Miniprotein binders against b1l550. Designs and how they scored, part 53

Target 1, 279 residues: b1l550
Amino acid sequence: MRLPEELLERARDIHSEAPSHRIKLDRVGSFGLKVPVEFKGFLLLAEADVWVSLPEGRRGVDLSRQVEAIYELSNPPKDPFSLCREAAISLLEKLNYADSSGVSIRFDAPLQDGESLKYYGVEISSIASDEIINKIRVEILGMTACPCTAELIRAYKSSEIAATHTQRSLGILEVSTKAEHPDPDKLASIIERAMSSPLRTYTKRPDEGGLVIRSLSNARLAEDVVREMIHLFLEEFGHLPEDTHILAAVRSMESVHMHDIYAERSFSLDEIRKEISSH
Short names: E, the ipSAE of ESMFold2; O, the ipSAE of OpenDDE; V2, 0.75 times the mean of E and O plus 0.25 times the DockQ between their complexes.

## First folded at step 6 (miniprotein)

Design qg14 (at its last look DockQ between E and O 0.01; V2 from the best seeds 0.00; counts 0 for: pae E 12.1 > 1.5, placed apart)
Fold by ESMFold2, look of step 6:
Structure qg14 (fold): chain B 279 residues (1-279), chain A 82 residues (1-82)
Amino acid sequence: as target 1 above (279 residues)
Amino acid sequence: DPVKEAWRYFMEAYKLIMEAWKLLKKGDVEKAAELYEEALELLEEALEIAIEAGNERLIRMIKELIEYVKEMIEILEKKLKG
């Protein structure tokens, strides 16, 4: 049964009241919305969160206006970065009682993998106030070989021992900056290059043999993968503003352990440059 | 094969939605709204079948798309009244 239209309109009036407890809220919004986006020629159904700050003197947020803001801008579909930034600005304009707004958009980005596609995770955000802060998180799977296993095989000095211990590792790069969002494909490339070998979504047996052999040749600890990601990030994106914040992380899904292993480093560009210059 | 049948209705609805997006790019709001309404009918059929089949993942996907379509219908109807 549908609520009467005039009752729904009067609910907006309740939201403008003062609350019983005058406490500011940082994020009030709608989470898990499905929005269409167009990413590098692909039409995708992404998941979005929208929110605004709520001042201590206002009881509630106009949730329908938040949903309206992003859906109006997603019609027709456009690239997710423009949608994210424009929706954050639109929220602040439409909900003028807020001092900040935010939009997050999550999707699986397609990437060419020979004659097929593979996907990696992307989450972008734009937080608007008197300035805009853009955040992007990229997650992509890679394959590594355990250096400990490789050393054991080397100690036997036998060509008959097949290296079968490999593992999937999830690489993570997260960037927060006042500049435009970094290209997610470049972030994904950095992660894959830092690992021993990328995973393939379609692998024949000859191709599988090549992947395993490559991983053994470039065995790395999770810690070393994080360090390499940082090195490669600085080469590609060292030009970003000094206060740009980065998180680089790896979650190893080791086949011999019951639990995942995790390594991470967070830094700003000016922080890491000072660290490097101290050598 | 009820799961495959529900999926067929879902994919047909999704195709109509994508066509509605193309119409919106051309500014044909009235025809796009018609396609969204047709898509909603197909999704409600898909949902009924998916519920009978007990496929939780498919039920969630269909419900999410129904929510999106209903919101778009309201938005487009508002634009048409204008």
Scores: ipSAE 0.000, ipTM 0.369, lowest interface PAE 12.1, mean pLDDT 78
Fold by OpenDDE base, look of step 6:
Structure qg14 (fold): chain B 279 residues (1-279), chain A 82 residues (1-82)
Amino acid sequence: as target 1 above (279 residues)
Amino acid sequence: DPVKEAWRYFMEAYKLIMEAWKLLKKGDVEKAAELYEEALELLEEALEIAIEAGNERLIRMIKELIEYVKEMIEILEKKLKG
């Protein structure tokens, strides 16, 4: 039932009223929208959140305008990076009472894995205020082999390849910058290269064996993985602005324990460069 | 609507800035610098309109972005002379 236009106007008037309590809100919006995006030649249905700030003198946000803003820009489907940036800016334009806006788009990104596809999780965001900040979060699973157990077994049994336990580990890179969103495929690659081995969707038995052997030969602590991620990130993305903020993290789903091991480092490019140069 | 016009210039400038970053990744410093210069011109126009319209928020946004663009131009100019 389409409500009559008159009722819609009345509802808009309610939003513009003074609230009972004059309190500013940081984020008000619609979460869990579905929007089509084009990513690497794939048409994907992504989940999107859109929000704006609400001043203390306004009762509510015009949520319909928020939804319209993102859908207008999503037809025809475009890349999620441009969609995020343009939508964030458009929200501030359309909702003139807002001091800040934000858009977040989430989906599973396809990644070529031989003749098959694997995926990683990606969240692309843009936040607009006095500045426009672009944020990207990439999550991808890999495999780690424990060096400590390997050394114990090596000490016990003289073998060239020390057996050790292996587990799936989730690598996370989150980047916030005034520049363009970093390439999520490159971020995913950094995470995979930092681990003992990548995961594969489709493996023939011989290939599986090779993957395990590679992992065993490249045993790494969760801490090692995080440090390697940071190192590789600096090599690939050292050209980003110095005020770019990075979170590098690993969650290792330990196979010999009932709990996970977690390691992280948060830093700006300026800070980490100074730290490394001091050694 | 002057405010809408200012926003249009702002959006266009921002798109150019993002495109310039893509070019920098490819090593095309000269073309990136050109885009930054074009973006700067658009932002300056946007600023004039925004000031006339009295839109304080947009003024702040434009000024901040102008500063960023100018810094980038300086960095790129040094690379091109160097």
Scores: ipSAE 0.518, ipTM 0.843, lowest interface PAE 1.0, mean pLDDT 90
ESMFold2 (binder alone), look of step 6: mean pLDDT 87; pTM 0.843

Design qg2 (at its last look DockQ between E and O 0.74; V2 from the best seeds 0.00; counts 0 for: pae E 2.5 > 1.5)
Fold by OpenDDE base, look of step 6:
Structure qg2 (fold): chain B 279 residues (1-279), chain A 82 residues (1-82)
Amino acid sequence: as target 1 above (279 residues)
Amino acid sequence: DPVREAFKYFMEAYKLIMEAWKLLKKGDVEEAAELYEEALELLEEALEIAIEAGNERLIRMIKRLIEYVKEMIEILEKKLKG
């Protein structure tokens, strides 16, 4: 049932009223929107969150305007980076009472794997306030082989390639910067290179064997993976602003345990550079 | 609406800044510097409008971004002379 438009003229603007309690809210918005984006030649349906701050003197946010802001910019579909940045700024323009805004866009990014595709998870965000901060989070699965078990087996049974348990591990890179969003494919590549081996969507039998052998020959602790991720990140993205913040993490789904192993490091570029130089 | 006009200039400037970063990744320092200069001009216009409109929040945003752009210009100028 659609109410007559004439009723809108008589209706109070509930959102602009003073609230019963004068309390500022940090984020008010619409979560779980679906927006089309163009990414590397693919048209993808992404999940999006949009929000703004709400001052203490305003009862509610004009949620319809938030939704309109992102959809106006998403037609025609564009890259998610530009969409995110522009939408964040547009939200502040459209909602003049807001001190801050934010947009987050999530999807599975296609990644070429031979003649097929694999994927990684990506979340692209922009937060606008006195400054505009661009954030990207990349998650991709790889394979790790345990060096500790390998050494135990080597000690027990002399072999050129020591058997060890292997498992699927999730690598995570999250970057927050005033600069452009870092290239998610490069971030995914860093994570994969930090693992014992990448995962493949499909393998022929000889290729599968080679993948496992590679993993066994490049056995790494979860801690090793994180450190390698940081190292590779610095090599690729050392040009980013010094105040750029990074989270590097790995969750190893250990095959011999009921639980996962987790390791992480949070740092700014200036901090980590000082740390490495002191050694 | 002065505020909308200021945001228009701000948005345009910000797009240029992001494009400049892309150029820097490719090693196009001179072209990036030009974009930063253009962005600075737009931000200065935006600032004037925002001041006239009395929008303190937008003024802060613009000023902060101007500072950033100026810093980048200085860095790039040093690279070009070096």
Scores: ipSAE 0.692, ipTM 0.908, lowest interface PAE 0.7, mean pLDDT 92
Fold by ESMFold2, look of step 6:
Structure qg2 (fold): chain B 279 residues (1-279), chain A 82 residues (1-82)
Amino acid sequence: as target 1 above (279 residues)
Amino acid sequence: DPVREAFKYFMEAYKLIMEAWKLLKKGDVEEAAELYEEALELLEEALEIAIEAGNERLIRMIKRLIEYVKEMIEILEKKLKG
């Protein structure tokens, strides 16, 4: 049964009232929305969160207008980056009382892997207040080979056995900038190139052997991977604003340990350039 | 609907700024500068409307972006002369 619309004139507008406790809230939103996006010719089902700040004098958020900001822009499907940025601005238009808004969009990005596809994780966001900040996080698995164990085995058997432990490692690049969101494929490429070798969806025995041999020839500590990611990032994205902030990290799921190894560096472009040039 | 109109101009300007970054990555400095100049015109119109509407936060957003765009225009003009 649909209620009469005339009741709206007599009912309290609960959301516009003052709350009993006048406390500002930083993020009030709708999380876990399903939105279609078009990414590099693929139609993907992405997960989105939308939110706004809520001033101390307002009891609630107009949730239907909040959701409208992204759903109206998602039909027809379009690239997730434009959707993210435009929805963040639209939230501030639709919800006049907010002093900030945010949108995040998450999806698995397809990447060509020989005759098949593999996927890596992408999360983008746009935060709008007095300024607009665009953020992207990329996560992709690769293979690392331990150089310390490789050296011990070499020394023990004097070149007869070329071996070390290898493991899956998760590489992470996160970028916050006033510029457009960086291309996630280029971020993923940077991470993979910093590893000992890439991981494949499927290999036949000769190709599998080649990957393992390549990883042994390119053994790297987690620390080395992070440093290489930073080096490659600066080559590809040195044009971004100087106050662009980056996090580079690796979590290595060490095959001979019960625990993971983690390495991380956060920096701005200005800071890291000064650091490198001082050597 | 002046607040909606101001946001429309702001959104269009912001899209031009995003496109200008793509052009700068490709080294298309003259074309990027033209987009920044067009964005500035849209932002100045958005600012007039936002002031008349009395939307203080939108005024700050627009002014911040105008400042940024003017700095970029100055930088790019020096590149083109040099």
Scores: ipSAE 0.558, ipTM 0.858, lowest interface PAE 2.0, mean pLDDT 88
ESMFold2 (binder alone), look of step 6: mean pLDDT 87; pTM 0.844
ESMFold2, look of step 7: ipSAE 0.506; ipTM 0.841
ESMFold2 (binder alone), look of step 7: mean pLDDT 87; pTM 0.848
OpenDDE base, look of step 7: ipSAE 0.658; ipTM 0.898

Design qg3 (at its last look DockQ between E and O 0.01; V2 from the best seeds 0.00; counts 0 for: pae E 17.9 > 1.5, placed apart)
Fold by ESMFold2, look of step 6:
Structure qg3 (fold): chain B 279 residues (1-279), chain A 82 residues (1-82)
Amino acid sequence: as target 1 above (279 residues)
Amino acid sequence: DPVEEAFKYFMEAYKLIMEAWKLLKKGDVEKAAELYEEALELLEEALEIAIEAGNERLIRLIKKLIEYVKEMIEILEKKLKG
């Protein structure tokens, strides 16, 4: 007596067996998949991770189903945000034993720099369960003021502004929200504006008082850049849900400087509004 | 202006420290240590001037940099002995 092929295939499915230790796993999946995406007219090769939760009663995950879920949606290539969200939903639907799923997509986004292009780092995620949480992290390189020189400028700004040296720094904005992903170009713009402008060097000619050479530098300390990022973020994205969570950070890229810095602030929108309104 | 004079010595020392950082990246430990020693001398002069001027913020800043430079000299001297 021969059993139906479908029943035999399920009987052979080792993934549905109980494990020797009945412990739930939060993330089981395939990491580092190469997936083409279309972003602002460019075809980019992105890196994707896909995963689902695994209940305590199930031994393993059918990894081929996970990989197929994202590949079905990536042909033809489409925008990475739709791909990310749709793949997360598809994973949860196709792997019905899971109570959550997730997809992350990483790529270098082009940014117009006059007549040429430069790139900044983007990682987006969608995590699906009884709700969908969208995350985006943007990282862009810029320049910040050296603390030793910037401290002197702050101390004497009413009298004379001295030359300030700068250092390479990585600006970071990360947003987790129930709304759609914020536009990465707007996040990158916020970081660049928070880090912008060279410091001004000011020289007066003592005997005449009339001939002055001025240059302005606005390269800020990492701490002040983080504060400016928050201000600009609230101006642009203050309309997001109140439980939206943000991380704003600046990391120094120079290990031999006398002042290596990492400054960060994480907050929810309702938290930061309470803090600002109390001042 | 004594504040401007102290700041000039401070900036000269800082310039030497930046050169020392470049030398350390190239592995020139002995030359970098020499530049840190020169920077320390300039910072000690800047500190004397800042103390005479009674500028507490400048004194604090210069002292922090002196502490850093002395630590780097100690580290690099150990590297040259090993």
Scores: ipSAE 0.000, ipTM 0.170, lowest interface PAE 17.9, mean pLDDT 76
Fold by OpenDDE base, look of step 6:
Structure qg3 (fold): chain B 279 residues (1-279), chain A 82 residues (1-82)
Amino acid sequence: as target 1 above (279 residues)
Amino acid sequence: DPVEEAFKYFMEAYKLIMEAWKLLKKGDVEKAAELYEEALELLEEALEIAIEAGNERLIRLIKKLIEYVKEMIEILEKKLKG
């Protein structure tokens, strides 16, 4: 039911009036929108959050304009990176009272896995204020094998490839930069390469065996995985601006414990380069 | 609307900046530098319009991006000369 235009105008007046309490809000917007995006030849339905700041002198945000801004740019569907950036800028234009805006787009990214597809989680964001910051978060599952248990078993039973417990581990890379969003497939690849082995959607038994053997031969602590992620990231993305901020993290869903093991490092490119050069 | 016009130039400039980054990733420093220069021109136009419109927020945003673009141009010029 479309409300009459007159009612919409009244609602706008309410939004523009002075609030009872003159307090600025950092983020006001619509969360959990569904927007179509084109990603690597796939048409995907993504979740989107859109928001702007609200000045102390304005009661409310025109939420309809926010929604309109992103949907106008979503037809026809485009890549989520461009959509995110353009929408963030468009929000500042359409909502002139806002000093900052933001857009976040989330979806499961398809990744080729032999004849099948696996996926990783991706969140693409852009924030516009005094500057435009592009953010990407990638999450992908891999497998880790415990080196400690392997060593214990090796000591007990001499084997070239020591048995050890394996578990799924979630790797996370989050990058915030003034540059273009880093390639999420590359980020996912870094995470997988940092782990003992990748996961597979579909494996034949021989392939499964090979995957396990690979994991056992490349046993890593959660801490090792994070350090390896950082190392590989620097090799691939060392060209990004020095003020680029990175979060590298791993959550290992330990198979022998009731709890998870977690490790992380937050850093800027400048900071980590100085740290490594000092050794 | 002057503000709309300023944002148009700003958006266009920002697209060029993002394209320049893609080119840098591919090793095309010369073309990237050209795009940054074009972006700078657009941003300067946007700035003039924003000033005329009295939009202080937009002025700040544009100025910061201009600074960034200038820094990038300097970096790339050094790479091209070296």
Scores: ipSAE 0.456, ipTM 0.822, lowest interface PAE 1.1, mean pLDDT 89
ESMFold2 (binder alone), look of step 6: mean pLDDT 86; pTM 0.831

Design qg4 (at its last look DockQ between E and O 0.08; V2 from the best seeds 0.00; counts 0 for: pae O 9.1 > 1.5, placed apart)
Fold by OpenDDE base, look of step 6:
Structure qg4 (fold): chain B 279 residues (1-279), chain A 82 residues (1-82)
Amino acid sequence: as target 1 above (279 residues)
Amino acid sequence: DPVKEAFKYFMEAYKLIMEAWKLLKKGDVEKAAELYKEALELLEEALEIAIEAGNERLIRIIKELIEYVKEMIEILEKKLKG
């Protein structure tokens, strides 16, 4: 009976061989792992991707060591920010042939919505090399109302409150920084405040009417929402390093059209500050 | 909270699985198999609780891990008999 150790040693030997083509790979790893995390007092099961670079002179990566690295750090469960950062560092330590590593953790983050909970999507990442870069992506749904249609109807009916079509819109904030991961709840709040109104998990009929009225009073184009997101982001997170990179985006799922409206801006804090100051 | 309870069982099972893996690396197949069996029992309990709670996501996750553990047990049992 060949002991599991012999099989592991043989596999290691294969991985250490010279490849047929001496080409470096940027990312080799395990994707779709399940790891427990503690987030705001909730114990959640998250999806995790772990990877390292592979040098040109090595045939393969020891994938088992990658999996071990994140699982060891996941017990006991900890916050996903620390887990991500620590696992990225641990990967480089355990796989000494790698010059870079990365960890990505994805889950639905609970957010208090009155007496109920709603959720937003979050992806927390860390990339380790000579430096550590922390990345966070937040996605949350809100509601937008079209100002153009509202204005047309207002003009036609001479009403103070014009009806307009509303649609669900996905707001996205992605931040990459050498600093600590930004607070995802704050990012989610920025997105919701930038839209015409938030979505609610449970709403009574009178409350639904209130949300619609609010949306009508705050009618915004997708472009308006993105600009507002950027403005609010600068107010809340303007203290981050100037080389911090941000993606602000909105995908509006139009109710009138079969296609979606999309708007985005990618920028560094330094770049956007210069742009605003020039006006 | 039944969801929290299910997760508690899940995490306990997960710890056992990690320990079993460490034992396999040391060549202790028998002890590893025992831990996987214990983990399976805990996962089955977690599954029952998750079903009662109606948490579809947790149910799916637990089921996937159960299948993994079952496969490991089969592999190890074949090694112990051969």
Scores: ipSAE 0.009, ipTM 0.235, lowest interface PAE 9.1, mean pLDDT 83
Fold by ESMFold2, look of step 6:
Structure qg4 (fold): chain B 279 residues (1-279), chain A 82 residues (1-82)
Amino acid sequence: as target 1 above (279 residues)
Amino acid sequence: DPVKEAFKYFMEAYKLIMEAWKLLKKGDVEKAAELYKEALELLEEALEIAIEAGNERLIRIIKELIEYVKEMIEILEKKLKG
């Protein structure tokens, strides 16, 4: 008699039962998994969520198969965009009772800034069903580089040390498309170019205070930044499918005499082109 | 310095994990699993030292890698059984 195996078998039987209330669930899965990825030559520790839909007639999902699917694909580390798409497809194949699956991968992308690295936030998703929808969100926000992360990067790629900085503006581009994910560096570049000046990377500790105030004080109107982001996006990504959906947003920190300003616009490529051509 | 000692164990574990990735690329599941198990031992030592030092950020980083290593050990052990 093998007691552990019998316990696992009983757990599997429960998951295959019909539930007391026959209600479809949209997302059932494992959230917050740590997955190493390789992005543009850097080894990064990303956070991943995996899920599938659960039909009315099934009580539970086999969570161990979900975790196994993404870990089998992420070793050795690979490009996070390929991992995201491949894992979503694998989930749907392995959990054949599901109508749809999804994978989200979140990481801080390094970007060279003079002699230092700076970081911006990236979240990508692939949602598979009859088709695959790819989503990417890029945020430029304040981040602190961990010394341990800098050493890991150096050990794997021999890159030199990180700097710390706090970013005080928030620029957002989010794209949902049936095409491949847009390049996050290009999205980040669009946000930076739309603002009045890019933030400089500097060494900052709480007891040292901020030393590079000039770059933070050159903010443009948030409304104009969002419009410029849209213009630059259309120049670089106007070739994407017409039903591609975009959100562009900015939150600017003004002086102590003003409140925060927030501006955003959501649109599809078809919608925005019609709007622009009517003027 | 306890923080430097904990970090040293952490980096030794990370080096073993990188070697395990190379072994997996070559298909040597058995040796890779052994390296993951050795890495886990080093990470648990690093965690103990980090907790005694009270370094919350280092504790979080070590715990995250322990979670990853434990999952990989289970996956690789399953492959070795058949």
Scores: ipSAE 0.012, ipTM 0.485, lowest interface PAE 8.4, mean pLDDT 76
ESMFold2 (binder alone), look of step 6: mean pLDDT 87; pTM 0.846

Design qg5 (at its last look DockQ between E and O 0.02; V2 from the best seeds 0.00; counts 0 for: pae E 12.8 > 1.5, placed apart)
Fold by ESMFold2, look of step 6:
Structure qg5 (fold): chain B 279 residues (1-279), chain A 82 residues (1-82)
Amino acid sequence: as target 1 above (279 residues)
Amino acid sequence: DPVEEAFKYFMEAYKLIMEAWKLLKKGDVEKAAELYKEALELLEEALEIAIEAGNERLIRFIKALIEYVKEMIEILEKKLKG
């Protein structure tokens, strides 16, 4: 005895069936794929996510074709930006029922630090539909000033309180644009330059009135770093489309105080230009 | 010296992967799959040695290639069944 061919054909076509609820899904795919990439002559470890949209009339996605698409394009290993864009386009072409596709690739990029190397985090994405939207996020460790909290000690009117120190901080730039992905090394450089400027101030001895003046030394405050990142970004990338969206942020990675420090600003290029021109 | 030995196996596997890609361009799926399987054996040996040596960068690179090669083998073998 064998199974009826009708039942076997139905089981075979489950992905093309209509779902019980006709609701489209924005992202259906495979996440956490391990893919080697070639970046600036280095063979790097990357992690990739691939997905497509799923229209209201289709029950499932052919996951094997999604995985096949990115692995075919990763042979041989190539630069992650080309892989990202080409895979997104290939997904939309191969899975023609989808209205959009997306690919994200995450890796640690090498950065020359004099004669030594360090690494910074990169995540890129390409979302394909009628057009392609490219996104890049760069994260790099640096040093910023910790907030110096001075307590007013009135009973110690001759007391001198001045404290500050540098702290490991994570600098973040995220860019979403219709243009090609910005160069991650330039984004990393912007973050490092924004964090590297020393702050100079003078410590004042408390007077008999008990006032303690907080002082800063050797690093910028997180708020000032974010402002400087924005300024430097506009100098380097102000030519990007006006609807390009940016997020600039700084957060503490190791805090010796009671809480982490975080500052951020998000904006589009047209928005920030209007803001700056009003001042 | 263990780092040099692990790197030797890694580079041999990498060369096989590059040759497999050339075979895929020519449409020789069966031979390409054989080369990917050979590369996997070399990479698994390289990984064991790299772990013993404690070289974290080499370990990460070898693991990335192992995952890639395993997926390619699965894809190519599925294609050959058909």
Scores: ipSAE 0.000, ipTM 0.325, lowest interface PAE 12.8, mean pLDDT 74
Fold by OpenDDE base, look of step 6:
Structure qg5 (fold): chain B 279 residues (1-279), chain A 82 residues (1-82)
Amino acid sequence: as target 1 above (279 residues)
Amino acid sequence: DPVEEAFKYFMEAYKLIMEAWKLLKKGDVEKAAELYKEALELLEEALEIAIEAGNERLIRFIKALIEYVKEMIEILEKKLKG
């Protein structure tokens, strides 16, 4: 039921009033919106967060305008990268009191796995202020085999391929750049290649065996995986601006322990290049 | 609305900048430089409109991007000459 227009004219614009406390807010918005996106030929329902800054002199944000901004751009569905950028900019246009805006879109990205599909988690973001920063976070599960246990067993049985425990590990790459969002499939590939082996959605018994053997042959510590991720990232994305920020991380869900092992490195491209060149 | 018009030019420029990065990834420095130059022209138009509109915030935003684009053009031109 729409309120009569006459009542709206009499109502105070509460959002435009001065607040009781003059304090700027960094982010005010709507979180957990559902928006359709087109990704690699798939129509996906993604989760979206939209926000703007709020100046100290304004009581509230017009949230309806925020929601309208992203949905106007979502029909017809478009790629999430363009949607993030365009929506972030549109928010600044529609909400002229805001000095910054942001959009984040999250979904499970389909990835071809033989005749089947697997997936990885992706969060695509854009933040607009004096500049536009594009951010992407990719999370994908892989498998790691422990080299320490392998060495112990090798010492005991003198086998070429020593048995070791394996576990699922979550690899994470987060990139923030003034350039275009990096290709999430490439980021996912880097993570998988850095691990002992990828995971498969559908495996026949022979394929399963092969996957395990591959993992055993490429036994890696969580620390090894992170370093390999960084190395592969530099090879693939070394062309990005030097001020591009990267987080590389691995969470290993240990099969022998009740706790996880975690390793990470945060860096800018210029910092890591200097570090590597110094050795 | 002059502000809306300024954003239209800005968005067009930004799309070109993103395409330029794709080209750089492919090693096409010359085409990337051309796109940056085109983007610069659009941003300058956007700036004029924003100035006329008196939107100081938008002016600052566009100016910052202009500086970035100019820097990129210089870098790419240096690569093309060297």
Scores: ipSAE 0.080, ipTM 0.534, lowest interface PAE 2.2, mean pLDDT 87
ESMFold2 (binder alone), look of step 6: mean pLDDT 86; pTM 0.829

